# Ledger of designs, part 180: VHH binders against o75319

Target 1, 181 residues: o75319
Amino acid sequence: GNHIPERWKDYLPVGQRMPGTRFIAFKVPLQKSFEKKLAPEECFSPLDLFNKIREQNEELGLIIDLTYTQRYYKPEDLPETVPYLKIFTVGHQVPDDETIFKFKHAVNGFLKENKDNDKLIGVHCTHGLNRTGYLICRYLIDVEGVRPDDAIELFNRCRGHCLERQNYIEDLQNGPIRKNW

## First folded at step 12 (VHH)

Design N37 (framework vhh_4orz_3)
Fold by ESMFold2-Fast, scan of step 12:
Structure N37 (fold): chain B 181 residues (1-181), chain A 119 residues (1-119)
Amino acid sequence: as target 1 above (181 residues)
Amino acid sequence: EVQLVESGGGLVQAGGSLRLFCAASGFTFDDYAMAWLRQAPGKRREWVALITSEGETDYADSVKDRFTISRDNAKNTVSLQMNSLKPEDTAIYFCARHDWDYPSGFDYWGQGTQVTVSS
């Protein structure tokens, strides 16, 4: 029990805001019960997440959690003022159309409700890379008309790590636009 | 592409020992936690042991202090040493790749190896 996610330590905790968007990506925060297995400099709790975002002079207005588990942290570990949305996504698989629709709907709703501020949409899966990068890039391509290679480059640069899953990259570059969602 | 192949099952008398092996291929073995699960006839599959990529281990209460899970990253194998076997340990034993982000906690399984413990 309470095992650290595989490869979790290999990734930077938080990326940078993606310029021209409201997105910021990060790896999953780990609640206090995980800290006995981590060196002080490896810790990344929900509190650490908000501290790192403040250090960038940014503010979270929504967290979208793409993990298929609730074991890493609880919504109650987040500030009461920040909405939390869970979208269960299976690792390694390109998200299905229903999942893509849920993500797009949540982003569009946030943007409509937050026109008068500059708060960010924080998106994470376990590593904040493949599912996270796919859904953010899919949104930019399908909704905002960004060219696939530009969306991927922007995500990679701002996250500080490149998308790793070839099936995700292939779908973004050559797959159909999900325009009906 | 991803394959997990178990071996080492067999018939053993109560109080005896067996060692199970799982050969993994088709993925970067060092990046994943590996597990053993078992299923007796008419019963639900139950988790038995887990080993993380860093070598940390965890065990179900029913097998604690009797079973030892280990891995050999150079050979892409995970092993289960079973000591002080009891008739209640009779089951098909499955090797699985662990992923908390998969619905069951495991994304790939082997076909299993039969362990029978006689009284």
Scores: ipSAE 0.159, ipTM 0.573, lowest interface PAE 4.5, mean pLDDT 90

Design N38 (framework vhh_4orz_3)
Fold by ESMFold2-Fast, scan of step 12:
Structure N38 (fold): chain B 181 residues (1-181), chain A 119 residues (1-119)
Amino acid sequence: as target 1 above (181 residues)
Amino acid sequence: EVQLVESGGGLVQAGGSLRLFCAASGFTFDDYAMAWLRQAPGKRREWVALITSEGETDYADSVKDRFTISRDNAKNTVSLQMNSLKPEDTAIYFCARHYEDYPSGFDYWGQGTQVTVSS
């Protein structure tokens, strides 16, 4: 299992902070053992992630990992000062209510505990696009009251790639608001 | 609409060879790893061979050195060359699209093709 995820090279490593929010999205970092299958310019390790965030004059305060696997990198590859949360999220299907509520709870908890700083919530799945974009947009729509089309446009622009899965887009635009009560 | 259609199964004597084919449609074939799995009577499905989009291959220990997986991106086909067949290789063989973020590691499957190896 040391193969590069399908289409992983097609995506920009890290997007930009979504203005007006604490979110930044990126594709999954790959630990050093993957580097023999990558050209130097294609490498995106956990260290590379933190260097790219720093280059944007930003700081991570939480990483939420939505992949359904643990093969890409280990939590130990991250600085001890940055909390890591794993939410196993199945690809292709719209995340279920339990997954949505776990994500919302983690974000709300982070924001409450980080009122005095400007640290970011980093969110990734394999490509940092569909599951990542869905959960971020779902949070903005359900909790922040953002209009669905505005949330999607903001994510797409800041990620540098448009949400690809039509079922995810349809649920965001026309699906029910998920209430955590 | 994703479709995977297997062919090439049949009856063969122990020590013989057989080649399985899987025709894929409804997706960008070049972007996905493809696999072969098998299910023997009364047993759970087991993974047999995988080929990545880059052409890297991996095999279960039970078939290593006997089976060879390959792909033809121009024809949207994945193949399994099976040599030195044993009665224990008797199973329904399934073509699958690999997706590591699914609990099973696969998101689409074909209907399967029966391989029977007689002593």
Scores: ipSAE 0.173, ipTM 0.556, lowest interface PAE 3.2, mean pLDDT 91

Design N39 (framework vhh_4orz_3)
Fold by ESMFold2-Fast, scan of step 12:
Structure N39 (fold): chain B 181 residues (1-181), chain A 119 residues (1-119)
Amino acid sequence: as target 1 above (181 residues)
Amino acid sequence: EVQLVESGGGLVQAGGSLRLFCAASGFTFDDYAMAWLRQAPGKRREWVALITSEGETDYADSVKDRFTISRDNAKNTVSLQMNSLKPEDTAIYFCARSYEDYPSGFDYWGQGTQVTVSS
């Protein structure tokens, strides 16, 4: 089935680069087969994603896909020059420490290999909000030493939507720093 | 902890009706999409019906216009009204919680309730 994700139309397709970081967040792109269920102004394909990033004078160097499904688009729908990483995360639940570890290592590896450029790490879940915002903020807090409220405010402002899941917000504000494994 | 308990299955003649119930506990029911899936002997589980947290519904082609999924958030219950039953509907019916609005996005399942439709 090519069912449009619940509430997907409620969210802006792509946010702005988070200043001082390499992160940009967006909602899941939908492959061509979904377009027959969308008005032209609602379409947001992999191609549309790259066009919108370019319109901001930015360039993607990595996509991290946090959805628990492969139904929305295929890695083959992306330019071969942009690495794609799938980290399966369950929605509604705060990502576990193993998932957080995988995310941090992917980000650190990208930054090490991309010291000589300013390419962005694109991160998305279904809506580009809760799982996406959690993992980006968790990275900023744990690795870059950003204060939790500052990380959340930065993400909310740049994404154009506020983190919605109270359990995610609570963990970011009051949960432990996830150090080594 | 999360628990889903199905009921309402049984034996019915072709053309008859059954109503299945699923009682959910251990989570904020209103926040999740809920689904019904079924599994016939020797076959894989197949999705039948889904109801989103906002009350939107979707159905597999095989049951469209015969089955109706509904939810009662006050009682933490999801129901499946099955009309015009066919022998091909014979299966164990499972209630599932969806963390995404798609059939592959299930994280908890009930034990199932048997539905047998005689010809």
Scores: ipSAE 0.012, ipTM 0.248, lowest interface PAE 8.3, mean pLDDT 87

Design N4 (framework vhh_4orz_3)
Fold by ESMFold2-Fast, scan of step 12:
Structure N4 (fold): chain B 181 residues (1-181), chain A 119 residues (1-119)
Amino acid sequence: as target 1 above (181 residues)
Amino acid sequence: EVQLVESGGGLVQAGGSLRLFCAASGFTFDDYAMAWLRQAPGKRREWVALITSEGETDYADSVKDRFTISRDNAKNTVSLQMNSLKPEDTAIYFCARQYWDYPSGFDYWGQGTQVTVSS
């Protein structure tokens, strides 16, 4: 599939590490077959992702892919040393409790296994914004006890783009904390 | 070159059933999630059902337990089985290919097939 995602070019490829956390957010990398439809400065392949992370003096230890498709790149396009987790999410609604808990479980497991290093959890959906921002903020609020407005501000600043979906923002600010499976 | 063609719509009485079909061509069908959406007169399009490339399904609350989405990858077909139809199910039903996860999420749509449910 060679069609570029709608509005994908409107977003920065990769944000900055969120200080005080192990999270970094980015938009979906596009495998080499998409590059004919992109100017050189617009390309963002899996290789480009790892080059940009390295240029920030960071290292990925896990990628969590929140897209509802496998068409943009394959897990095989990633280094074998970096674990890949797929969590299918749909873009028009707040992720359900099962999805939220699956995300939390993956993050908690990574942190437990990586206490002695500083490797990052990379999280992306198509644009690395709404679902990505929601799940990262949900983790910070529910597990780390961060105030909702502070979590959202931190994500927006580090991603370089503000969460756009009002239903996601409202759930983060006023929704219930998910503590039990 | 991508083409989606719906069929199976018609007039049916409340409580009846219809099965809609969508024939897809011009792309690698197995790689894409497929969806059914509907648009009633004077209303916006609403999502009804989705099936992922892996065969996982999801449904809008209004049709849950009444509608079933399925796909046949060998024939490049997605179908929607509609049971216990209600007058409020009257709409044009569209087959769509899910391209990305943004709220608009769909890049190709069929022409639609009319479903009319009488009381």
Scores: ipSAE 0.000, ipTM 0.170, lowest interface PAE 11.3, mean pLDDT 87

Design N40 (framework vhh_4orz_3)
Fold by ESMFold2-Fast, scan of step 12:
Structure N40 (fold): chain B 181 residues (1-181), chain A 119 residues (1-119)
Amino acid sequence: as target 1 above (181 residues)
Amino acid sequence: EVQLVESGGGLVQAGGSLRLFCAASGFTFDDYAMAWLRQAPGKRREWVALITSEGETDYADSVKDRFTISRDNAKNTVSLQMNSLKPEDTAIYFCARGWEDYPSGFDYWGQGTQVTVSS
């Protein structure tokens, strides 16, 4: 389908790099076929994504797509030099341990392969907020030992929008650490 | 006018099977994710299974490996095959249209079909 995702226009296209990390969060880019339904200032294509990242003097080395659909854009719309990873996640529930493990494995692999550069891991769901913020914060807490409230504050500040789903926030603050799973 | 009409509910013994159907009309069926949700008496509506427009599926942990969701785009139908039913599966089952990747859930539901599993 070619309809604009609900509330997609309510969110900033791209956040800022999260200082001390390799993460940057953004909302889902929409391929050219969606542009007829958008004003010029509302357009956010894959090309627009890379232009906005470059404008921040940053470079993407990996995109992790957390949406549960492939209708928004195709991996082929991305530069061949930027790896793309799809992790299907449902938006209304806290991601399960398998999903968390897949995300952590992808991040760890990227960091190991990119020790000699400063390229970023771009993470998005539809709005680049709840699933995106949860998995980034989960990684910072479980792998990097960041305190939950510090991880959440850092994400909120850099994304320009606060995590909205209370069940996600509660799991980050009070849930078990998922190590090696 | 969006319409979702469920059928196939009924009474079944624990360990039994049941297949639910949902007939959709009034929208471009192929463009939407479809889901099954359930609501037990006095409880909130709970998501059970999802199938994307591309046919990818996902399930709540409580029904994983027991339930299978499928769709027939030619007939504008979504189905839920329920195996190894348990008394705790007793609920009204709703067909829902998924606004793809919408964090607040689903935008249209049918009237529901009652599933009762006796012990």
Scores: ipSAE 0.014, ipTM 0.304, lowest interface PAE 6.9, mean pLDDT 88

Design N5 (framework vhh_4orz_3)
Fold by ESMFold2-Fast, scan of step 12:
Parts: structure tokens; C-alpha cells; sequence
Structure N5 (fold): chain B 181 residues (1-181), chain A 119 residues (1-119)
């Protein structure tokens, strides 16, 4: 069936742009078939996502989908002008080095191709919190040289929710920098 | 010691329903994705359903819209609700803990529970 992810309703749909970066985080949009399980004010479809981004005077140039499923929405539900990238990740486990490198390469490629605009990289997992926050912060620390505590604080403030998983936080604060291919 | 113990299997008529349970112990249950796989007579073991630690679900095409996987982290259980059962669903159903690199990454399995669907 149209099973709503656990705790999905507990989180704000979309955060704010992280100042000084091109990142914005949100929870997974749910296609129309899920609306029978939701009150009108709880709906967050792909269309709702783009409406909320537009309300912030922002524009998406890339979506990175970190969920381990394809059931929540289809890439075809997104405007054809916005590229979609799927990176399969399992929740609560710190993403492996291959996953981290794929994320970094996608971000670096987007930034190189979008030097002349201010479009955002939208990143989401199921809740737009732990996997999403980890990979964004990992990028800021490893590539941009941001202090771990500053990256985490910035993400938490802009997402409107704090990273919950201690293993993710510990890896960001004390883990090695992933610089290798 | 990691242990996975399945229950809820049995005999049911086509069109009927069954609910399978898997009781997990010996590890931090909340930290792992869990899956159900099945093996029909004369066939290879096949994946049926997956639920991640964050509640994301995925299903094999053969069971989409008929089966629902869920978990209860307070009780360390994963369950499979099977509706609109067909004779082709007859199999031993296994509970498994996902390791890494799904779909191939399962590191612990239960002993299985038999499901038989009569026409």
C-alpha cells in the first residue's frame, strides 16, 4: 500500500538555504497516491516542494535523492529542467566512502556547471535530516574546510531540526577527512 | 548472539491473509534494515520486502500492493502483512538482517516459516 514513512509527519517539509552555500534540505516528497493517507495541510508532493522553494525566492538546479526506495515519487514528477540524481543509502549507518565520493563529485560537477547562476542543490533522504545532514556537513568539512561544529550548527539551524544520530555526529567531529577517490 | 525467529506461517486459502512476525535479539535492532525473503519449492531464494531503519520500504514486483512490511522498534520485531494471497506465494519465508550493499548484503537469517496457499 501507500505506507507513509515512520515519523515523516514529525519534520518540517523544507528547510532554508544554508547561507554561504548552494544547499537546501527537505524531507522526501510523496506522490499523489499517498494523499489519501494525509490531511490537506500534511501533503508534500513534488509540486508542493517547488512551490515552497519558490516562496523562499529560491530555485532548484539539482535534486539528490538519498532514499533507499523508489516508491515515494517518480523522477518524471519533477520539472524536466531540474536534473535528478539517485544515490542509494541505508539509514542510520554512516555512509561509506564510495557514497561520500559520489555525493562530492555530484556537488562539484553542479557547481562547475552553474558558475553563472545561483540555483540550489536540493538534498533529501526520508526525513531530510540524518543522511542528508551528514553528507552536506561532510562536504562542507572536507571540501570547503568548515569546522565540524560550525557545519553541524549551520545545518541544524537551516533545516529546523537537529541531527539525531550520535554516530553521524561523532564521525563528523572526530572522523577522518575523506579526500581520496 | 544474533537471533531472528519467525512465526505466523500456516495454511490459507487463495485470496486470504496471513501476518508473519520476526523477533530479533542480540543486536541494536533500531540500527539495521530488515528484510523478508522466500524460497518456493524448486526455486531460488528471492527477496520480497525491505524496511530501512528510517521506515522506508521497498517490494518485489510480484508482491507490490499485496504485502506490507512494518517494524516495531520497541518490541524488536519486523512483520509482513500478506493480503490477497495466491498459490504462487507458497514458500518458506525468511527474516533477514541487512548488512551493506543491498540487495545482496544479508548477514543473518532466521530458520524460516512455511506459508502454504491452497487453490
Amino acid sequence: as target 1 above (181 residues)
Amino acid sequence: EVQLVESGGGLVQAGGSLRLFCAASGFTFDDYAMAWLRQAPGKRREWVALITSEGETDYADSVKDRFTISRDNAKNTVSLQMNSLKPEDTAIYFCARQWYDYPSGFDYWGQGTQVTVSS
Scores: ipSAE 0.054, ipTM 0.538, lowest interface PAE 5.7, mean pLDDT 89

Design N6 (framework vhh_4orz_3)
Fold by ESMFold2-Fast, scan of step 12:
Structure N6 (fold): chain B 181 residues (1-181), chain A 119 residues (1-119)
Amino acid sequence: as target 1 above (181 residues)
Amino acid sequence: EVQLVESGGGLVQAGGSLRLFCAASGFTFDDYAMAWLRQAPGKRREWVALITSEGETDYADSVKDRFTISRDNAKNTVSLQMNSLKPEDTAIYFCARQEWDYPSGFDYWGQGTQVTVSS
């Protein structure tokens, strides 16, 4: 059997769009093989993700997967119309500058290509919280000039869960701006 | 079917370093958190380090800043880099697979590899 990620059930499947941005955060979807380990109300497949996004009157234009594994679902489980980007990001550690740069480049490219629509950038790690929240907030701070506390508060409110990793919070508040290399 | 095989143990002087390896087979390695535990003579087994399926790490206070756990999912291996070794680190070191129900114990163990640190 497939191992359900630690604490995965503790988190809301999908947050709300972060107002004034194109970001929406969620926890990792689990492919059908995981459903034998889940009650019907606990299921959150790739299909369930798209259903929940539509229920919010939103549409995904890109998924950025920050997990360090490919075991949870396959890109082939997503609609052909939605681009998928994998950025292998180790948890617990503040993402390195190369990872931050890759994330910023992907977001900037999407926004340039999608200026004529209102499609969202969906970002997830395992829980859709620490790596996800860090990279979204880092983008807002470094690229859009948002104040660190405002970025964190916006993410926490829209995700429905607060960033948990103190080292991530400290880096966002007091760390250097990563102005790209 | 599930097999965990440790290697890299040996005799080392205090202040030295050793790197332990664990080769895993018989299961989908990427799905499981992996750990190193140790048992000193006449003591209970104690947890040393954990690495999740996502690469997140955690360490016992006794080994923080001295030991580093890592994994290579392409090779189905877990490694433990042990620096600044102390005589009290002398133990049999076991590679273990995390049970399905976190934070429960471990369901599969290797046979262990002996680490002896002389003063």
Scores: ipSAE 0.006, ipTM 0.292, lowest interface PAE 10.0, mean pLDDT 87

Design N7 (framework vhh_4orz_3)
Fold by ESMFold2-Fast, scan of step 12:
Structure N7 (fold): chain B 181 residues (1-181), chain A 119 residues (1-119)
Amino acid sequence: as target 1 above (181 residues)
Amino acid sequence: EVQLVESGGGLVQAGGSLRLFCAASGFTFDDYAMAWLRQAPGKRREWVALITSEGETDYADSVKDRFTISRDNAKNTVSLQMNSLKPEDTAIYFCARQLWDYPSGFDYWGQGTQVTVSS
């Protein structure tokens, strides 16, 4: 089935780059087969994603896909020049320590290999909000030493939507720092 | 506590109709896509119909134009109207709540209701 994800239309397609970081968050792009169920102004394909990033005078260097499915779009729908990383995460649940470790490793590796450019790490789940916001904020808190409330505020402002799930917010504010080995 | 309870199954003649109901409780029903799946003897469980939180519907090719899924958010119910039933529709039918980010994944299931279609 090509059903539109729950509440997907409620969210802005792409946020703004988070200042002081290499992160940009967006909702899941939907391949052409979904467009029969969308008005022209609602469409957000992989091509639309890259056009919107370009309109901000930014360039993607990595996409991290946090959805638990590949039904929304295929890696082949992306430019061959942009690396794609799949980290399967289940919705509604705070990501486990192994998932957090994988995300941190991927981000650190990208930053090390891209010191000489200003390319962005694009992160998305279905809505580009809860899992996406959690992992970005967890990285900023655990690796960059950002205060939890400051990380959450920065993400919310740049994404254009506030983190919705209280379990994610509570873990960011009061949970342990993750030092996965 | 999330609960999904199916009803409406039974024995029906080929060409007949049957309506299945699913009563949902323990969660914000309006926020979730709901689905019907079935499992025939000796076969894998297969998806039959889905209705999104926005009310959009999708159907497996085997049931298109014969089955209609609907929801009543005031009553927290999902229904499946089954018309022009065939012997190959014989299966246990399950109501399921879809994972928010995984269209083929489900996190809660009912116990199922048996549908038997005689030739």
Scores: ipSAE 0.000, ipTM 0.200, lowest interface PAE 12.2, mean pLDDT 87

Design N8 (framework vhh_4orz_3)
Fold by ESMFold2-Fast, scan of step 12:
Parts: C-alpha cells; sequence; structure tokens
Structure N8 (fold): chain B 181 residues (1-181), chain A 119 residues (1-119)
C-alpha cells in the first residue's frame, strides 16, 4: 500500500555532502499520494529533495536508489536531467558482492564522466542510513583507501544519524577489501 | 524565509586585505553557529572559519592567523576579515548556517561572493 515506512519520520530528510567526496545521503522521497498522511512540515517529495539540495548550494548529478520497492516514487518524478539508478537491496544483510560491484561501477562511471564539475551522487535506501551508509563507506574503504573508522565517522556526522546495524559496522571494520571493480 | 546575503568580495593584490559580510534574516540569528566556506574553480568546497553562538571561533589550517571571523548579533551579521591574501585564496566565498541538529553540517547557504587575488 501507501503506508509511510516505519520510523521514516525519525530521520532527517537530507544529510550534508561528505567532505572530500561526491556523496550525499538522504531518506527515500515520498510521492504526492503519501501527503495525506503527513503534516506539511513532514513532507519530503522528490521536489523537496531537490529544493533542499539547492539550499545547501549543491547539485545532484546522479541518484542511486537502494530500496527493494518502487512504491515510494517513480523515476518520472525526478528531473529528466538527473540520471537515476536502481540497485535492489534487501535490508538486514550485508549487501552481496554483486551489489557492491554494481555500486562501485556506477560511482566510478559517474566520477569519470563528471571530472570537470562538482555534481553530487545522491544515495538513499528507506531511511538513508544502514544500506546507504554501508555502500558509501565500503566504496571509500575499498576504492579510496579510507580507514574504516574514519569512513564511518564521516558518514555518521554528515548524515546526522549513526549506522545502527552491528553486522554492517563489523563488516566495514574487519571484513576483507572487495576487489570487484 | 531564511536568507543569507554575502558582500565585500572583489579584486585585491597578493598581501592585501578584504572584509566579507553576511546579512542574515528569517531566523533567530543568535541561536546558530555561522560559517564561511569557499570554492575555487575545479575544486571541491572547503570550510574556512566557524563562529559559535557563544562567540567561540575555529579556522582551517590554511587560513589560521590570517583570517578572523566575527559576528554582530544586534545586526544579524557575520564577517570574515581576510589579511595577507594569497593567490590560492581566490574562490567564491559562501556564508552558511550550521545545522541545528549536528555540528558539522550546514543547512542554509548564501549565493556566494567572488574573491580574486592577483599575482
Amino acid sequence: as target 1 above (181 residues)
Amino acid sequence: EVQLVESGGGLVQAGGSLRLFCAASGFTFDDYAMAWLRQAPGKRREWVALITSEGETDYADSVKDRFTISRDNAKNTVSLQMNSLKPEDTAIYFCARQHWDYPSGFDYWGQGTQVTVSS
């Protein structure tokens, strides 16, 4: 149905750009059909997302959607000038190697095509926290050589919420580097 | 509605000085930390200076001892005094309001003011 995701209201809509990177994380935008279940100040539509990014004087160049559903909004709800990539991920489990590879490939491709600008890669799951934070941190660790604790701290600070899932945190801190790019 | 408007940018020779101003409106100015950030062509945006609601200041290493941030709560303004300017300081300078919920984020920005340092 069109029910609001559990605890969606508990999270900030959009974090800040992660300094030294092209990443910005946010919770899933909700299309107009959800507005009847939200107070005006709780609304976070695709349009609201782009307004909040512009208010930070940033510009989105790519959206990576990690949710396992298409019910929250449609790609058609986004400006046609911003590429949209869907990577279906299931919550609770550390993303598999295929998922990690797809994410890394998309990021690397974007950076290659956008080396002459400062546009951001927007990443979201339902809450913009666990799956989102894992994949961003995994990229920074595996591809950019960032220390795991530094990557996690940077994400937590910029998102405004700490990664919650211990299995994700443990994999980032102690897991192997995935050489799958 | 929240507005941040920068002024004071311009062209200056190396070793010179400029003072930037930011006029804030649409919120309770005294309650927020304010910052200056800058972006040079082809480079990512970087933080320069911050002043807390209590008047405590912090600076990026690249500008330490050359720049001074200050605020005037009666006039809802934050200022950046820039001394001993270098060509590497050439950038668009942005005034920003610190996010209420966490200290390293910013939720509102001005349009920016250009600073160009020659030679």
Scores: ipSAE 0.000, ipTM 0.062, lowest interface PAE 24.7, mean pLDDT 86

Design N9 (framework vhh_4orz_3)
Fold by ESMFold2-Fast, scan of step 12:
Structure N9 (fold): chain B 181 residues (1-181), chain A 119 residues (1-119)
Amino acid sequence: as target 1 above (181 residues)
Amino acid sequence: EVQLVESGGGLVQAGGSLRLFCAASGFTFDDYAMAWLRQAPGKRREWVALITSEGETDYADSVKDRFTISRDNAKNTVSLQMNSLKPEDTAIYFCARQDWDYPSGFDYWGQGTQVTVSS
């Protein structure tokens, strides 16, 4: 249970807002029970997440949690003002069409309800990289018509780390557009 | 990438003992809980034993007090000491790495090692 995920320390806690979008990606925040295994400078709690986003002069309006577990932190550890959505997404596998549909629906709903503000959609999996990058890029490609290579480059640049899973990259570049509406 | 390689399986008579080994590579071994699972012919895979990154252990009721799981972080090895073996313990034994982000609870598996217990 309280083990630090492999390579979690190797990744930047929070990326930058992806210009032209409402997305910001980050690695999973770790609740208080994990802090005994971390040096002070390695801690990245839910509160640390909000502090780092505020330091970028940004504000979260939604968190989408793509991890398949609830062991890392609890929704109650987040500010009451920020909605939380859990989409259980298995690691290593390209997300299925149902998962892609849920993600797109959540993003579209947020954008419709937040037309009059500039709040961000925060997306994370364990490292904030593969599942997170896939779903954000899939949305940009399928809904916003962005070229696959441009979506991937934008994500990589803003996250500060490149998508690592070749099957995810290949699906984004060569896979079909998912028509979920 | 991640590799888990089991060894130590074989044929043993009822009441005998075997020690299984799992050599892990391609990841930070100390960060993961490790497990042994087994699958008998025509049956579902079942969990046998778990050891956390902290060294805490847990066992299925069917093997409790007979099997002991241990780890050597310096050698990246998980071991399963099996005592008082019964014909019902006959199965392929798999070493697995625990990952909370997987529905099964495990993200990587070894190829398995055969254990046969004769009566």
Scores: ipSAE 0.105, ipTM 0.514, lowest interface PAE 4.8, mean pLDDT 90

